VH-VL binders against Probable complex I intermediate-associated protein 30. Designs and how they scored, part 18

Target 1, 227 residues: Probable complex I intermediate-associated protein 30, of Arabidopsis thaliana (Mouse-ear cress) (q9lqi7)
Amino acid sequence: MSRFRSLLQASVNATKKALTWNVEEWVPPAEKHIFKFHSKEDLKKWHLYSDSEYGGLSSASLEIPDKGDGSDCTGVFSGNLSVDLSEGSKWNISRSGFCGMRSKKFDGFIDLDGYDAIALRIRGDGRCYISTIYTENWVNSPGQSEDNSWQAFVFAPKDSWYTAKIPLARYLPTWRGNVIDVEMEMNPGRVLGMSLSVNAEGGAVGAKSGAGDFRVEIDWIKALRLP
Short names: E, the ipSAE of ESMFold2; O, the ipSAE of OpenDDE; V2, 0.75 times the mean of E and O plus 0.25 times the DockQ between their complexes.

## First folded at step 9 (VH-VL; framework fv_ifinatamab)

Design e1 (from d3 with heavy chain S31H; at its last look DockQ between E and O 0.39; V2 from the best seeds 0.00; counts 0 for: pae E 3.6 > 2)
Fold by ESMFold2, look of step 9:
Structure e1 (fold): chain C 227 residues (1-227), chain A 123 residues (1-123), chain B 106 residues (1-106)
Amino acid sequence: as target 1 above (227 residues)
Amino acid sequence: QVQLVQSGAEVKKPGSSVKVSCKASGYTFTHYYMHWVRQAPGQGLEWMGYINPYSGGTKYNEKFKGRVTITADESTSTAYMELSSLRSEDTAVYYCARDLYYDWGSYPAFDIWGQGTLVTVSS
Amino acid sequence: EIVLTQSPATLSLSPGERATLSCRASSSVSYMHWYQQKPGQAPRPLIYDASNRFTGIPARFSGSGSGTDFTLTISSLEPEDFAVYYCQQYSSYPLTFGQGTKVEIK
């Protein structure tokens, strides 16, 4: 085939591809997949922690149960919340009864601009969990890179699959365990990571609280553009 | 066992720079901020700044006027503090300290300190 | 920035006596911590969030206060308690320490 004819065809194909791409990207999709919990590879994106790292006795796991052949199983975040402390610990302090899972930092950012809510598909134990979104600030000081955390409660109904839809506006800015009483706006275009946590002292009215076992199954986490 | 082990003492000339390392072990390095604090001989403690090893985000005490750079290497679980344009008043013991705060679960407090690194700046 | 003023600068006491150390902040503090430091050592965490002992800290150490006024109390001094004590705020950046109170024998 002639070099000149192949060059002309490549130019036409590139133009056609660009046009096709523009049409398909006219509006953001109605939903955006962030995490799935369907395989052990999916679970490798998460780090677990508990207050045992600083003198507590709580324990946590994230696993896909080995059940029925040929059946899909979902990730299970579970463990025990203990208000007890390890005796003789020299090095740690804790607010007892805390467990969590935090995603490894994204390679780059996830862009949630144009989305209204985070959706979690869960089957829980009647406890409230804490959803955290980590973002970069809108503007950083020269030579410094800063980030923020944003938190909201997630109720996990007992024994029923439930899609919790949490408006981004419900996530409140927090600093060192305190809600900041200042008007701040999340930077939805630069999400660094997410976490889900639970404590023994937390609880909305009517939710299970206190020390003891916790368990929530998670199918997926998505961003939604609400109708 | 949770511990922070710092690099050894250094003697520096004015105008040069120094880079102190802080090797963490016994915990998930990216879960906790790492702070740097210094103490001049016979003086009190002075906060220099922190790094969030999770994000790479930093914050510095402005009294150092941009002379401090704090970095972290997750693969080696090591934080670094570099102080440039050294002056004689920068003679101090430099400490790294783990900030125990993790989301909700603990208090923002320095629970584990490195052993300290003496940096001497003399003509 | 929040300035922490400790008083007294030096507290000369005998073993068995009660030590009371003060820390005053220039504005309200969300988290106030106390550290003990002996010569040649890193600071030792004592009290966090005004009144909570770190694990392994003896019951003779107690802390109190809120807002701008904070106190560290050692109910009955032991020989090992003669050291310098620092308060530290974790309310706003830059994080700051008090100038220290030296607790010395006699």
Scores: ipSAE 0.532, ipTM 0.766, lowest interface PAE 2.5, mean pLDDT 83
Fold by OpenDDE, look of step 9:
Structure e1 (fold): chain C 227 residues (1-227), chain A 123 residues (1-123), chain B 106 residues (1-106)
Amino acid sequence: as target 1 above (227 residues)
Amino acid sequence: QVQLVQSGAEVKKPGSSVKVSCKASGYTFTHYYMHWVRQAPGQGLEWMGYINPYSGGTKYNEKFKGRVTITADESTSTAYMELSSLRSEDTAVYYCARDLYYDWGSYPAFDIWGQGTLVTVSS
Amino acid sequence: EIVLTQSPATLSLSPGERATLSCRASSSVSYMHWYQQKPGQAPRPLIYDASNRFTGIPARFSGSGSGTDFTLTISSLEPEDFAVYYCQQYSSYPLTFGQGTKVEIK
């Protein structure tokens, strides 16, 4: 009778040890750094694009100006928005006057699960910019590696550093730069990349809009947990 | 000059796989979707799927039931379409075609096409 | 899927005549495009978003329509216009083409 009891106790003890996976709930830090704009190497993580890709005349640059004053270097996204089209344009586009910078694809995914907002430290020109998040939304497209874009406006006040906080919930699903009416949820755990763009149409009442020069300085982009 | 150049004709046995390449030049490869469209002899055009070379994201026509795989190599600006479990009905000319920049393209159309690749499936 | 039905299947006309090609969608379409294909060639884009000509497309080609009904018109056929024409929708997946209209010389 004694040997059978010992084997049962050994099995129960082995099972109890296996179940004490201390699921230490990994609480993400309050802030997650995503991008910095402090060096040329930082800027190499970004690609520029504009309506010139298909017949527009807008142009953009991303640079770190030499301030000469020993102050911290920040990236400057600047250029000119033109609503004109080049002669011989293949496309009779209805929307012109836009530029953007898009990050290179991440090696893997940025996991924003557990975060509530994207924050941008910027000094702008009074224009409204567009923040875009690109995600692999497998939840919405089971069995396919489909990517989605999500956009939100960000106001960049003129001549003052401002930390813009954009709740993830404010990002709207977009297709080809247009907000779409779909029952889709962002998968923040699978962020592929991000972009910042500007167009002549404007994004907010009272913000500077129209064709012409644009300029925004960027210090960093982070994900935040909101209290 | 913007162009798409596809690999040469293929002859395959039933049950085998074929991989067709499409090399892009004259534009930023990651700014455009790459679609694949096939055309059986004397038939119409059939959309197979696309890839976003930037993200690697893909969408497929479910008609192919997982037999099609589209990939892209940014370093060579080349897209690939692999079709497995080939059947006689898969005999067709296969085309790659680019779509506009997905963030800005207000008019999603196939503006540039490859020259086509004939794939013949025969016993 | 959105089914595109083109009519007629074949259109026999002489040079100089007007060609009218129809494309009907099974449901509303936001983006309709037209392509031309000649034998042994890849499709050539003609019209995008129902009514816009691609650069280099002659003015004799025009597109119209909205919702479910779209039309491609060739005002005066030239010898090089005898080909197969396809409509294509980019409103929902899977992307679909019409079965094509063959414009042939009478």
Scores: ipSAE 0.789, ipTM 0.881, lowest interface PAE 0.8, mean pLDDT 90
ESMFold2 (binder alone), look of step 9: mean pLDDT 92; pTM 0.949
ESMFold2, look of step 10: ipSAE 0.420; ipTM 0.730
ESMFold2 (binder alone), look of step 10: mean pLDDT 92; pTM 0.947
OpenDDE, look of step 10: ipSAE 0.788; ipTM 0.878

Design e2 (from d3 with heavy chain S55T; at its last look DockQ between E and O 0.56; V2 from the best seeds 0.00; counts 0 for: pae E 6.6 > 2)
Fold by OpenDDE, look of step 9:
Structure e2 (fold): chain C 227 residues (1-227), chain A 123 residues (1-123), chain B 106 residues (1-106)
Amino acid sequence: as target 1 above (227 residues)
Amino acid sequence: QVQLVQSGAEVKKPGSSVKVSCKASGYTFTSYYMHWVRQAPGQGLEWMGYINPYTGGTKYNEKFKGRVTITADESTSTAYMELSSLRSEDTAVYYCARDLYYDWGSYPAFDIWGQGTLVTVSS
Amino acid sequence: EIVLTQSPATLSLSPGERATLSCRASSSVSYMHWYQQKPGQAPRPLIYDASNRFTGIPARFSGSGSGTDFTLTISSLEPEDFAVYYCQQYSSYPLTFGQGTKVEIK
């Protein structure tokens, strides 16, 4: 009778040791760095796009200017928004005058689970910019690697550094730049990429809009856990 | 010049797989969705699916019941369509076609097409 | 899926005549496009978003319609216009095409 009890107790003890996985609740840090704009290498993580791909005449650049004052170098996203179309444009579009910068696809996903907002440290020109988050959509299409885009406006005050905080909940589901009426929630655990764009139509009452030059300096982009 | 150049004709046995390529040139590959459309002999056009070369996101016509896989290689600006478990009914010309994607209200239309790839499934 | 029904199946006309092609959708469509296809060739885009001509498309081609009813019109047929025409919806997945209308010479 004695030997059977010892084996049962050994198995129970082995199972108890296996279950004490201290699920150390990995609490993500309060801030997660996503992008920096401090070097040419940092800028290589981004691609520029504009309405020129669609017959427009807008142009953009992303560069780190030499400030000469020894100050920290930041990226400058700048260019010109034109509402004009090139002759022989393939598309008779009603909307022109936009530029954007898009991150290269991540090797894997940016996991924003546990974070509440995206933050951008920017110095702008008084325009509204559009922040876009691209996510994998596996919830709505099981077995397919569909993607979603989510957009929110970012006001960039003129001539002053500002930390814009955009709650993830403020990002709206979009399709081709239009807000879509869908019952979808962002899956922040599967971020594929991000973009920052600007258009001549504007985004907020009182913000600078229209054709012409645009400029925004960018220091960094982070995810934040809000208190 | 903007163009899509597809791989050559294929002859396949039932139950096998075929992989068709579509090489893009003359434009930013990651700025356009790449769709695949097929056409059986003497029949209409059938949409198979698309890939977003930027995100790798895909959408498929459920009619193919998981037999179709669309991939993209940014480094070569090439999209691929693989169709498995081939049947005689899969005999068709397969087309790739681009659709502009950007964050500010693009029209969803196929403006450039590949020349087509004939896939013949025969015993 | 949205079913697109084109009519007529075949349209026999002479050069110089007006061609009217219909595309009816089983449900409301946000984006309707038209393509031309000649034998042995890939489809060629003609009209996007119901009424907009692609660059290089002659003015004799026009599109109209909304909701479920769309029309492609060729005001005066040229010899090169004899082909099959397809409507295509981009409103919902799966994307679908009409069965095509063949415009042939009488």
Scores: ipSAE 0.741, ipTM 0.873, lowest interface PAE 0.9, mean pLDDT 90
Fold by ESMFold2, look of step 9:
Structure e2 (fold): chain C 227 residues (1-227), chain A 123 residues (1-123), chain B 106 residues (1-106)
Amino acid sequence: as target 1 above (227 residues)
Amino acid sequence: QVQLVQSGAEVKKPGSSVKVSCKASGYTFTSYYMHWVRQAPGQGLEWMGYINPYTGGTKYNEKFKGRVTITADESTSTAYMELSSLRSEDTAVYYCARDLYYDWGSYPAFDIWGQGTLVTVSS
Amino acid sequence: EIVLTQSPATLSLSPGERATLSCRASSSVSYMHWYQQKPGQAPRPLIYDASNRFTGIPARFSGSGSGTDFTLTISSLEPEDFAVYYCQQYSSYPLTFGQGTKVEIK
């Protein structure tokens, strides 16, 4: 059987020799930048929202503040979470006490096939934030284009820079902010947009919660291929 | 002032198509799903489908077997419902309805409805 | 597909009387809503998530129930309450409505 093994190995070796290109040129980089938060142009890619659109009193901003504010010239997502509703509001359907930033829809999509995680470099306030990924495909209805969102918590430690690495597998399929109790896999090849949000209520045990100010400084968001 | 204003009544022949518009105002159009619901004369309400204007994603009631197409135009804050291969039983009032949407903690419900568009299909 | 069965089909009552409308689902429902509709008008949202009133809905309207059995109660009928009432589930697609309960004046 050594002659068979020798012949098989020679065939494999000849195939490898016929390949003249560098394998590294065909594999995706270990990191893929998705967003930077280093300039006003970078920040224009984001739409802010809050419960104020629904009669709430929360407010949000995304700015690159002056150097004297303790910023490292990076974007600051900040604001105030209020559980109160505006006087005379006719709005009763949603909870108050939330703010978010949602990327403007990509022209087309971003392809994250070959990546294992989303990484965010942040300096926060001790709250848990919610990372959302929006994709084009609905796996349960393959013949129709459907809305898909996947969410994961991201803890933002107080006052220190932290790189949160969130495996794509940890993102759970959601409907209206609630996890759908089904086995479902994200199609990372068709990412349409992303968001980062925060709620006054909920979050992980031990994290800061409740109404009041929130602040997280964001350097970048990347996709990673883990070793 | 949050409002949904639909296009006017239409009379159609069997086999043709109709496209009903629903213009939204007073809110961020891409933050809310838009649903379409119809009601035949003297009958109950029947859900047709929705669009997420942010992603462009749609979902349809299988009863219509691909005859319904829902689209949205963010630049005009307008949703559209097109129903093709019309039959006499498609005679109904067609409503658009706004659905609450944000990333976390929402309750799904139709809080704002358009005024309705009567579509009459007759030979 | 979740089938919603409303009963009774018609309630004939006088102003001031209490109306009790039932909605039974063929399987468990997480989100049940109620709408009021008068002739020539779009449905009016009344109750969301079984028991919560929409803004501007008077306290005489209340909802209760869970699982498969849901109830809309109008504690003291006003003249403007004579209409058709629909339950609607928002727990699985396709979204479905009950066939309606007509509340009419005796």
Scores: ipSAE 0.113, ipTM 0.618, lowest interface PAE 6.6, mean pLDDT 81
ESMFold2 (binder alone), look of step 9: mean pLDDT 92; pTM 0.948

Design e3 (at its last look DockQ between E and O 0.58; V2 from the best seeds 0.00; counts 0 for: pae E 4.1 > 2)
Fold by OpenDDE, look of step 9:
Structure e3 (fold): chain C 227 residues (1-227), chain A 122 residues (1-122), chain B 106 residues (1-106)
Amino acid sequence: as target 1 above (227 residues)
Amino acid sequence: QVQLVQSGAEVKKPGSSVKVSCKASGYTFTSYYMHWVRQAPGQGLEWMGYINPYSGGTKYNEKFKGRVTITADESTSTAYMELSSLRSEDTAVYYCARDLYYDWGYPAFDIWGQGTLVTVSS
Amino acid sequence: EIVLTQSPATLSLSPGERATLSCRASSSVSYMHWYQQKPGQAPRPLIYDASNRFTGIPARFSGSGSGTDFTLTISSLEPEDFAVYYCQQYSSYPLTFGQGTKVEIK
């Protein structure tokens, strides 16, 4: 009778030792690099879009200008916002004057779990831009296989480098550019992509708005853990 | 010019599958949802589902659940609709249609393909 | 699902007459659109968000309504306007169309 008890206890102890996987709680770094805008290869990770695809006359470019001064190369998102429609356009749409850049689809997800904010290092033109995060929120939208969009305004001060920090909590759920009244939480662990856009309507009181040229220089986009 | 061009007519037997293609041009393919709508002869329009070509995310009409698969190929700017376990009732013209806006604007079908007739007959 | 009921099923009119088409939703909709379809053709978008004409759509076409009741009006029918008209809601899934109203020549 004694030998059987010893074997069972040994098995239980071996199983207990095996289950003490030191789940070293992977603490994410304080900063996670998401995007850089330092090379042409970096820019290939983005697509441009504008209202020209639906009858508008706005245009955009994403380039790395040769500064000639040996300074670090950064991406420049620039163009012209027009509130006019092309003649013969199929669209009589009231919302013109829109440009954006969107990241290409990732092989997988950007995992922002454990981070508190998105940070953009930018030098702007005094306009307000729109940061969008796209997520797969299957838990919060049962039966809806739709990707969710989350938007926040980002002010880009004129002619000065600024690190805009946008808490994830400030991103509002949107559908088709409108804030929707839903009790949804962002699934930061399943970020599909990001976009930066600008429209002629503007986004903040006191910011430059309206039709005309826009320009924002972008150094990088990161996720941050806030203290 | 923004346009959608669909594959040609198909004749299929019951129980088989059909895959219809829709090639997009003149716009950023990944910036707009692509919907599929069918119309049986002499009948109205029926929404089947859509794909977000950017994420590959799909939404289907539950009526077709398990039988319809919508896919997209970014490299060719082409959306596909595959319908399996075909029945005579699936005889219809199938349309792809672009959503007017992705991030902004009104959710309407502004651009349509020319349609693809799928005939299911024994 | 939101059921859209169009009325009448058929509208027989002469050129120059006014056509009034109704679309009633089983529940409130946020976005209602109208499409025109001629035989052998794909649907053509006419009105988006109840009252906005697509560019190139003649002024004789107008849309109105909100909530559950929507109307498409053709102020004076032209020969090319004889077709089937569909309303469509984009408020909830599944997306749905009305059964259509056929405007035919008397």
Scores: ipSAE 0.629, ipTM 0.836, lowest interface PAE 1.1, mean pLDDT 89
Fold by ESMFold2, look of step 9:
Structure e3 (fold): chain C 227 residues (1-227), chain A 122 residues (1-122), chain B 106 residues (1-106)
Amino acid sequence: as target 1 above (227 residues)
Amino acid sequence: QVQLVQSGAEVKKPGSSVKVSCKASGYTFTSYYMHWVRQAPGQGLEWMGYINPYSGGTKYNEKFKGRVTITADESTSTAYMELSSLRSEDTAVYYCARDLYYDWGYPAFDIWGQGTLVTVSS
Amino acid sequence: EIVLTQSPATLSLSPGERATLSCRASSSVSYMHWYQQKPGQAPRPLIYDASNRFTGIPARFSGSGSGTDFTLTISSLEPEDFAVYYCQQYSSYPLTFGQGTKVEIK
């Protein structure tokens, strides 16, 4: 309860602030490449999946199309969404008509500390896609899972290149595709991997939905530090 | 062919530990949670815990009070369950069971290992 | 922890008869599954999410229920259906199973 102690602390804080400004700080770059989709080697970092793992008939591919004009090509995530099931399927899944691509596990983590958003450069088909980030928790409560998934919608305009910028704060914690209402922080310094997926239900109002073909071209995925 | 193949039966003394293996094949190991479930002779099924081979994250049934350790080796597509400080009550068949980790599935066990009998006797 | 109580403990029935198995949860369950287990074998997935048959499971198996009360019905028992049946919840950790209902001949 001393004015002197308060003034001394304020003086110390001001001095620390001044010293910080006089010393160059290490900050992350404004952009950080996470994935590129420019070569077949780039595409080997991804696993494809679909409801075929559960007896569905959806199919997916991730390819670099033939280069015909001397320019670099981009990765094409494409396939067919089917709500049908195969004969002799072991499972009758509660949801069908989905495909996705999931990054192979990194050695360690991708560090997004200091970044505010994920950016995807895409040219789509008018469908809504799901971007997923997989992380570890920084702190686990007893009886809770040690890992999390975080999801956000990504609209892919038909035939137009588009850079979707999705704030990390917009990603919602999910479990098995359902948003969960728990107090849990994303671990931005402990990203394990990412995925991009699509389903026949469509997700967003007004986007193309339903069974049938899907196609999205992907140039890159980056992290951004917003201005 | 998707399958889970477990290590063979074991006979153990009280106070020791046992480590049961579960070798996965026919699927992408890191895309699926692996659970362990046990069944004492003539009794029902009891969930022990799981591992996410993608992250290494685990969750345990607190009933075991830290006696259970579940691990996974991605390079061999093998999960392990170690139960320490064995008691006679731990005599059971131990199963591994595959769950789903991907974005759109339902939470269910679709593939089970054949089971490993662990007998704890003096 | 959600406790699952199955009843009856034992059903003694003949082939061709209808079996009705009950599973009651101590609190509401979002995901209830049923498994069949024969002696010396691992559990076999039967019904998921209360009422959906796994592909390849005969139509004589059906499930129903929601909240805390769930039922497995076998409309006409075949010789291969005499086994122990377990319900299992995947709504909260720890995951739990019912104690089983044995369906036996006679």
Scores: ipSAE 0.383, ipTM 0.707, lowest interface PAE 4.1, mean pLDDT 82
ESMFold2 (binder alone), look of step 9: mean pLDDT 92; pTM 0.947

